# Ledger of designs, part 32: VH-VL binders against AP-3 complex subunit mu (apm3)

Target 1, 249 residues: AP-3 complex subunit mu (apm3), of Schizosaccharomyces pombe (o94669r175to423)
Amino acid sequence: TNEFFIHVLERVSAVYQPNGKLAFGTVKSDMECKCQISGMPLLLLSLRPGTKLGNVRFHQSVNLKRWKQHPDQIEFIPPDGKFTLASFQTDFATQKSLPVVVEAKNKLDGRFEVRIRNTGKKSVENLKILITIPQALKSVTVTEGNYIFRASKYTHMEEGILEWSVKKLAWTSPALVLTGFLAPLKKDANSTEESSSYSKLEHLDLQYKLQGSTLHNFKVESLKMLNHPDKKSYKGVKHTIIAQNVSFR
Short names: E, the ipSAE of ESMFold2; O, the ipSAE of OpenDDE; V2, 0.75 times the mean of E and O plus 0.25 times the DockQ between their complexes.

## First folded at step 12 (VH-VL; framework fv_disitamab)

Design c64 (from c56 with heavy chain F103W W104F; at its last look DockQ between E and O 0.64; V2 from the best seeds 0.00; counts 0 for: pae E 2.6 > 2)
Fold by ESMFold2, look of step 12:
Structure c64 (fold): chain C 249 residues (1-249), chain A 122 residues (1-122), chain B 105 residues (1-105)
Amino acid sequence: as target 1 above (249 residues)
Amino acid sequence: EVQLVQSGAEVKKPGATVKISCKVSGYTFTDYYIHWVQQAPGKGLEWMGRINPYSGGTYYNQKFKDKATITADKSTDTAYMELSSLRSEDTAVYFCATEIGYWFRTDAFDIWGQGTLVTVSS
Amino acid sequence: DIQMTQSPSSVSASVGDRVTITCKASQGIDSDVAWYQQKPGKAPKLLIYAASSLQSGVPSRFSGSGSGTDFTLTISSLQPEDFATYYCQQYEDYTFGGGTKVEIK
């Protein structure tokens, strides 16, 4: 019963170009812990040497003097149960990319098509695709999952949001497709100029969860109990990526 | 396989009319714009106009508005460009091209026809 | 009407050279630029869209950059098949640049 669990959650905000190239991105990370060690253990968490955490905020139990002198070491006395040990930020762009790729097209008859693929090697979970719709929507067809259309959130007319939800997108799956049909805009009776019946659709956001991968190269190297150096404890380290503000420009 | 196949080369006298065809295959003809582009001898590429094959609506470069007439025939999946009152200055290669309606990029010409040479000589 | 000024009009280069072609818009156009390659007797072929995005099937030695008014096509290491004429196009009203002929030195 002497176990300590670390779950690193990486929350991503990113803007991608249509070809999958990252234009901008940030990662907000939390080290969520669960302590099942009895007594008042004094723990030392060591990260890969040379690691630097950006804009870090620690749990109140962290020895800040130790950290200032050794920024890859975090010394603390954990509370019982679940707590957040650290919160920090980094840039994810240089070595890793997010696996969900989108192709979206308008057709001249008011149809539009959104195709999504998983280019990674792990399934993505709880995928939600948010599409901004500036006019009435005739119908929607999806190859997988469910959808809901929400026209307005306020009394003043705003653009509608079409939500497409997919529980799981496997890395072996073919592209999933949503097809929608827009209703045409009302035309002016007295206009001598041909007007487009369909606005250009340009707004798409993604949300999803990816288990077992990291966007940073930092690593937990060790966890030691300083006040009982001969006492053996077990640790588990898990990583989850939460894509929450991922858009295509 | 998406293709735009244009009609063959034409030799015309001044004052004549020519009608160039652009047959689409590999996608639904009415889904995307068809554009026309001129390449005159000693000059680069010049955009002439486009057609919405679904509605029949057209939009022209002002330079070509009185020279070119762009039409579409849904029954044959073919776009046409007619050039009227031909002059020697109209000698050029004429291309058709598609514009795919991608949300995050606009108006790039993805697939091109092979080009049609029109020669106008007195 | 948005004018596209492309330079140089021609460049002589050897296989392996780095080639840079520029295009300047008469007003700001964000990233609404495409680049095309045209070989003699052939139709133009799309290389770059949205100023910097590589079209499917185009070799990675081609790259585009720029925003606003100044845009660049770069060929990092010229290959024998790259000797051609290159055009920029802005797609607010579809104006092409004058072209750049890349020739064997």
Scores: ipSAE 0.396, ipTM 0.746, lowest interface PAE 2.6, mean pLDDT 84
Fold by OpenDDE, look of step 12:
Structure c64 (fold): chain C 249 residues (1-249), chain A 122 residues (1-122), chain B 105 residues (1-105)
Amino acid sequence: as target 1 above (249 residues)
Amino acid sequence: EVQLVQSGAEVKKPGATVKISCKVSGYTFTDYYIHWVQQAPGKGLEWMGRINPYSGGTYYNQKFKDKATITADKSTDTAYMELSSLRSEDTAVYFCATEIGYWFRTDAFDIWGQGTLVTVSS
Amino acid sequence: DIQMTQSPSSVSASVGDRVTITCKASQGIDSDVAWYQQKPGKAPKLLIYAASSLQSGVPSRFSGSGSGTDFTLTISSLQPEDFATYYCQQYEDYTFGGGTKVEIK
């Protein structure tokens, strides 16, 4: 067989301000490949013109001389089987539309609500929302998925992290909601006229996986066998976005 | 869908007391603060105070602490503001307002009543 | 008490003009700032919250910026419906600015 498969994995990390504005983000990408081509193929992978690979690291098989001359072309003799052709990183400061939106509200009665919504046209898989709980947790309910509360080992054992897991968030699904209730704070003398108050949620981490889309928006234009132009190479390209360390604080 | 509906205009004499209402609909009354804002004719906005409808706790602008009393009735989803010892300078439009409640913070007033004109004249 | 000094008190502008309104806090505030639009006989309308977040339904020609003590509301291209009075507000103790009336030139 003359098959070559490319899986582009994009790992996204981002920090958002409380107002929802992006503070900083990074995309770490890996081009995972699988080569099933007979013989000793000399391959040329052409990227969309103008594509910039930031902080790129190439597999040892890559002809760096050619790449320096043609930064949108990767020439290499692939090893058999699986290997990482290239790894690169790009930073972004502008809001790129993430496929999942997270919102959280604090209520006056100690209730809080976390809402996740699919804003894309594809299902998102293996979602995890890590919610930092600032005080004792009374109860939790979810519209979908499971939750686990892990108490902090370093504090009063009342604070902790609430992990909300959702296996799949379909693009057609309405927003999923987690509702929690905080226990009242033990307050001494009320210096304010407000009779009771609760601590607010201040930090969330979101993790998920999305298949079939790209945030980096680079495109593989072609894969050619240079030493056998008459031999057709079979190319498959897959894209996966892995959101991790997407924090709101 | 979310609405704050205030009571009608009032005309009072100096020294009198007036109580205006703000009825909430479209969301759970006890979830968010209710605020009151004063606007004298041709003047700017001035925050008067707020109430936590859940706890009944209040927080006032010091300027209005002796002028305004803010209360809430959970049974009717209505907040009230009573103005005592009315003077001509109390002539103003009074607004109730609430906030949708983002996390981490007390947010801006995104929902407002239509306002209530209180006129104090001899 | 935190004071919010808003400037200018009034501005005359034409349709299509860029309008900038500033609000200065008397001290550094960690809390966010909001901007409101008010038309005669109407309640204020929230435009910007958290200094730079656009309220839902508000046109993109409105934008907010700033931190610490200095905050700015910008209308990139003034439209006929934008002639109104604008107010800033801080969340620490809910103080409003003095207002800025945007009038037709």
Scores: ipSAE 0.361, ipTM 0.683, lowest interface PAE 1.5, mean pLDDT 88
ESMFold2 (binder alone), look of step 12: mean pLDDT 91; pTM 0.941

Design c65 (from c56 with light chain A50D D93S; at its last look DockQ between E and O 0.56; V2 from the best seeds 0.55)
Fold by OpenDDE, look of step 12:
Structure c65 (fold): chain C 249 residues (1-249), chain A 122 residues (1-122), chain B 105 residues (1-105)
Amino acid sequence: as target 1 above (249 residues)
Amino acid sequence: EVQLVQSGAEVKKPGATVKISCKVSGYTFTDYYIHWVQQAPGKGLEWMGRINPYSGGTYYNQKFKDKATITADKSTDTAYMELSSLRSEDTAVYFCATEIGYFWRTDAFDIWGQGTLVTVSS
Amino acid sequence: DIQMTQSPSSVSASVGDRVTITCKASQGIDSDVAWYQQKPGKAPKLLIYDASSLQSGVPSRFSGSGSGTDFTLTISSLQPEDFATYYCQQYESYTFGGGTKVEIK
């Protein structure tokens, strides 16, 4: 067989302000490859012109001299089987649209609501929402998925992390909603005339996977076998976005 | 869909009391604070106070603590503000407002009533 | 109580002009500031919240900036419908600025 597969994995970390504005983001990308080409092929992977790979680390098989001359071309003799061709990192400070939108509200009766919506055209998989709970949790309901509350071992055993898991969020699906109720705070000296008070939620983390999309518009233009131009190599390219640490706080 | 509808204009004599209403619709009445804001003719906005419709708890601008009494009726989804011992200086448009549209925070007034003119004249 | 000093009290400008309004808090309030637009006989309309977040439906020519004590509302290119009075507000005690009337030159 003369097959070569590339899987571009983009791992996203980002911090958002409570108002939803992006504070800072980082994408760590890996080009995972699988080579099933007979013989000893000399391959040339051409990227879209102008592509910049920040802080790039290459596999040992990569011709670095050629890369320096042509930073959009990766020449290499692949090993058989699976290997990582390149790893690189890009930071972003401007608002980029992520495929999942999160909304959260605190209400006066101790209820809080977390809403997640798919804003893309593809299904998002393995969603996990981690919500920091600042006080005793009374109850939780979800429209879909499962939830687990883990109480803190180091505090009053009332605070903790609420984990909301959703296997799949289709792009055609309406927004999913988690509703929780906090127990009222014990009445201490308050500066207001309010009879009851609740702590507001201020932090959540979002994790998910999205197949078939890229954040960097990363594009492989071609894969050529330089030492056997008459031999056709088959190329498959996959893209996956992994949100690992998207925090709202 | 979310609306705050206030009662009509009032004309009162000095020393009288007036009670204006703010009816909410489009959301659960007890979910968010209701605020009251004063605007004298040709003057700026001044925050008067707020009520927690769920608990009934109130918080006032010190300037209006003795002037205004804010209440809420859960059965009718209506907030009220009563102004006592009316004087000419109390002549103003009064607005109710709420905070419902933000991520973690609901501190800015994103929904307003249409305002109620209270005129105090001898 | 936190005071909000807004300036200028009035500004004359023409369509297409850049207009800048400032608000200074008497103490540090992070980014807890909102900006409102009010037209005669109407209720105020929220433009900016959390100092720099644009309210839904508000044109992009409006922008807010600042943190701590100094805050700014900017209209990049004034439009005919933008002639109004603008107010800043802080969240801690809900104090409004004195207002800025934007008038046609």
Scores: ipSAE 0.610, ipTM 0.795, lowest interface PAE 0.9, mean pLDDT 90
Fold by ESMFold2, look of step 12:
Structure c65 (fold): chain C 249 residues (1-249), chain A 122 residues (1-122), chain B 105 residues (1-105)
Amino acid sequence: as target 1 above (249 residues)
Amino acid sequence: EVQLVQSGAEVKKPGATVKISCKVSGYTFTDYYIHWVQQAPGKGLEWMGRINPYSGGTYYNQKFKDKATITADKSTDTAYMELSSLRSEDTAVYFCATEIGYFWRTDAFDIWGQGTLVTVSS
Amino acid sequence: DIQMTQSPSSVSASVGDRVTITCKASQGIDSDVAWYQQKPGKAPKLLIYDASSLQSGVPSRFSGSGSGTDFTLTISSLQPEDFATYYCQQYESYTFGGGTKVEIK
């Protein structure tokens, strides 16, 4: 009873170079809350000093005048139950590198190999690796996890997607490997033995979840109840990064 | 560790033949193309041709198609380039190079052999 | 064949200077250009691929730019180890530029 929970979700779309450097990206964040405090509590949420929330949209209960004067403080009277306190964009200028590194190679015999590893300090969860496949597959093997090939049944011009799913990629795990074999393309009558029967695979996307980390030094410092200063305020704060569209150039 | 190690320098007379080797280690020999590049004294780099070591298929620069023969030996993980009917203008350093078939880049030459000097003189 | 015209043929420069090398393709090639560094008696070394992407292990003072027909390699602050010859190369028919020798002074 008399509890308040905050879940900060950072949703990432990014393009990284193979060397792990960011080419471009966006982080869109939500503060999702659950209020189990009785009455009409007046709450003050304090963020790390100097924090600025870009392009922010607040819940209607937020005192906008106070926020404009003190952008690292959010004063509000929460509704009962679940609500979104704020939605905002995080500054990418000081962004930390994402921890999943990918090495993906085409081979002349129609094999391809995708290697993934975790260079961070936290486990990566619910990892999905999406590989665009422009031709038929003969086979796939994985060192860990599951795969499914999703081909369009309706058009001959759409590319298939090979989805590789891994429940957990620990920091200490060895590189995980997917090996696939493409079925050869039918060659043109003009082609020599030099012509490739295999398209170059070029497209790979990642999706995953990273608990307990933030891409920015964003932090909830305190939660106080202003209209009952003698009552203890409660905060339970979780941070989750959801990588939803992360690709390599 | 990927390495391309070439055979040593050669001195030849006009009209002779030379065969330069390029031994691959650190990856499966048949996975990637092997390219050959000429560098004449005081001149720049010139691409000569490539081989698919898996199929044996070759693709040549037109300038070198009657001069060079590129082959691959899967049993020794070695590519070869043979130069025939040597003339003084064939005096050059010859490099082998390979590209790693990354999804998001191709055809750049990632790893090079150390080069083989062929000198043609009377 | 696509021709690659590289300029200048040589540059005399001091440590700390900014050096700019250009390469012009005879027809449009999008971003299909690599840049290599070669020191005397050594094999070329890949610096830049796809016109602007830095190869792993190459110092950040090297950068590439351009698309279509006009491409540039820039060394932002020349170091003693950067005195070498530099080549561009296009991927469609593998032709190299004529080279640019970067010399002390």
Scores: ipSAE 0.480, ipTM 0.789, lowest interface PAE 2.0, mean pLDDT 85
ESMFold2 (binder alone), look of step 12: mean pLDDT 91; pTM 0.938

Design c66 (from c54 with heavy chain D106T, light chain W32D; at its last look DockQ between E and O 0.51; V2 from the best seeds 0.43)
Fold by OpenDDE, look of step 12:
Structure c66 (fold): chain C 249 residues (1-249), chain A 121 residues (1-121), chain B 105 residues (1-105)
Amino acid sequence: as target 1 above (249 residues)
Amino acid sequence: EVQLVQSGAEVKKPGATVKISCKVSGYTFTDYYIHWVQQAPGKGLEWMGRINPYSGGTYYNQKFKDKATITADKSTDTAYMELSSLRSEDTAVYFCATEIGYFWRTAFDIWGQGTLVTVSS
Amino acid sequence: DIQMTQSPSSVSASVGDRVTITCKASQGIDSDVAWYQQKPGKAPKLLIYAASSLQSGVPSRFSGSGSGTDFTLTISSLQPEDFATYYCQQYEDYTFGGGTKVEIK
């Protein structure tokens, strides 16, 4: 069939400031390939000129000598079937390329709000927001999706994790909002000068999936068969972003 | 649109008490902390304390715990600070301020215009 | 109590100069630091929050950096309207730095 498929998977980890601004992030990428080419093809995968892959690890079939000479060209003899051609990592400090913006607010009446917005032009799938609840939870409402509260203790609605799940967030959708109400804390007037009724939320974790986009502007320019110029090879390139361990601290 | 308007300047004698006000407009009064900050003439800013207008809960700088009493009136969207046993060293401009209101504690984004309290014999 | 040590107490600079002000916390406070500008007879104005976030309406020549204990406010190119006193603040106990007066050289 002379077909070759590439699936670039980008896994994003990030730490956000309380205001929702990115403090630090890391993208781990895998080039997953599927080779269905007859014979013993010598392939040349050309990336966008000037592309730099950080901390790259190659499949054993890759000609490292050529890579050293041309760091945007991957020459290799692919095995049949599925394999990972390359894995690489890049760090980032700006959220300009992130497709989801998250905002959170804490009210003095025990209410907290988590807002998520799609900032891209494509739908984001399988969003999960994990909120660490430091005290009893009174109620929760969401504009979309479902939520589950998992208490850390056997007692009902005590401290635990609130999971907010949204199957799909369209790029045309307005911001989605989760509103929660904390139960008042027991007053301990003898321990501190502060008379506060509610604790602070301290941790949020965001997970999501986005198809057809890249964070690093990764681009495959061409795939050529060097030893059989007369044979046409077919390529398909897919991109997926998986956000995981996106935390607010 | 959000405004904090404080009461006018005060002149008091030593030993007297003064109560200054901070009227809030442009947002829900009970949603955010109100803070008070002292600035002596030619000196820096010093945080005095805050109040939760919803619960009435307060938190003070230890330095001002016995000097200042912070209260709030939800019916008038007004916060107050009372200074007792006034001394010459209490002569200062006093500011009220509110927080930005993010998930955690935040900076003071809106300030009153300040109230000068002068203590003189 | 957390102390904020601000330096320098004053700095003389000219228009166009790069000005750097530092604030050191007595203990780790992550990024919970704000910077304010105050002009004579006026209330302080918020410039930076969360150590590096620019407040809306503040010129981009202002920037904040740092985490943990060491924080910096930078004015990349000083403008005539920037001559003022600047203060850092931490959120935990709301302690202000001692202030830095930026004066005309």
Scores: ipSAE 0.216, ipTM 0.661, lowest interface PAE 1.9, mean pLDDT 87
Fold by ESMFold2, look of step 12:
Structure c66 (fold): chain C 249 residues (1-249), chain A 121 residues (1-121), chain B 105 residues (1-105)
Amino acid sequence: as target 1 above (249 residues)
Amino acid sequence: EVQLVQSGAEVKKPGATVKISCKVSGYTFTDYYIHWVQQAPGKGLEWMGRINPYSGGTYYNQKFKDKATITADKSTDTAYMELSSLRSEDTAVYFCATEIGYFWRTAFDIWGQGTLVTVSS
Amino acid sequence: DIQMTQSPSSVSASVGDRVTITCKASQGIDSDVAWYQQKPGKAPKLLIYAASSLQSGVPSRFSGSGSGTDFTLTISSLQPEDFATYYCQQYEDYTFGGGTKVEIK
């Protein structure tokens, strides 16, 4: 076919407070394109008027003079196939909250519990929860998905990362739960000092994808082929949020 | 709903003992520490000690080690604090509080309503 | 034993005023500090944990800051329900600050 596709990827790195308040974060965005238009098309991509692309880096084919005069217009001759048209950044402080909410608790008997919910209006895909485990792990139970424990290479084989994977977290689902049990630490036989048999778990990271949503008010208004105005040019625009460095403190 | 419900006010003579209860509901009693806090009339908060209801292990503020004895009863989901050899300076409101074990925070999340102990001669 | 020196002992303020309360630890405690509000005849209520994290349901006019030894609670625009006594607490050995009473001027 004679088509041009745009996929806007918004990669999120953020630290949240448990109350849902953003502590700090960034969004790095890419316009990934695929050109299936024959010949040497001269394309004009028009964005919503007033759109700002922070710290933007363009593909070498972009007419920078036009962009400087009209920052919402991108004129270029695309290469065949896949390429990155633009890369840009923005401060996460002006964006929506992310939809995955986590509650995580230590118990005095060495049990820990991680609950996840989707508070958004769309399903979350490829959810991975990474839990730092500071001592020997006795067992794990999940209500859904699977898990794997990756021991640390540089410790006494007691600590590592527990990965919990969930293919899809529907927004209508009840909370999904992981329950784990730590093996107790050995105690000095001659010690008279009270000490915990269990370290407190303190670290948890998330990764996931959210299709069809965007953190920016970024919109492609039109795509025109200037040197062949009678040819049907076809735009397809997809948006994906990729949360890959989301943690809590 | 998590609740800590304490026993009612007490009036005692010097030299007596008193045992204050703190009944927990809304979570598994052995999951989290129970702390005790003193507040003398018109004064600030002072931490007295804690108990691990799972193990029975205790940790005390040195000031209260010879005054207070903290215990827990798993069968009734109740923590207790006994004050011995009461003196007039032991007149205070006594609070229990739970420390829920969230990964990224430590705090006294839920408090009992307080128990006034009055020591009069 | 880690002492928590809280100041001032009291603050006279009007509705709408900005109020700051400080707490100094006798040694470094990273960010292991919580702040509580206590109204007369009631139990304390958690406001801030981990020095700067706001408890759920607490109005955004409350904020905390600091690390190491110096910590601050700020009320950006004082409301009538904010007249109370405020305490800091550290978690190495659980000591409280002496308290700060916030009063109507």
Scores: ipSAE 0.589, ipTM 0.836, lowest interface PAE 1.1, mean pLDDT 86
ESMFold2 (binder alone), look of step 12: mean pLDDT 91; pTM 0.939

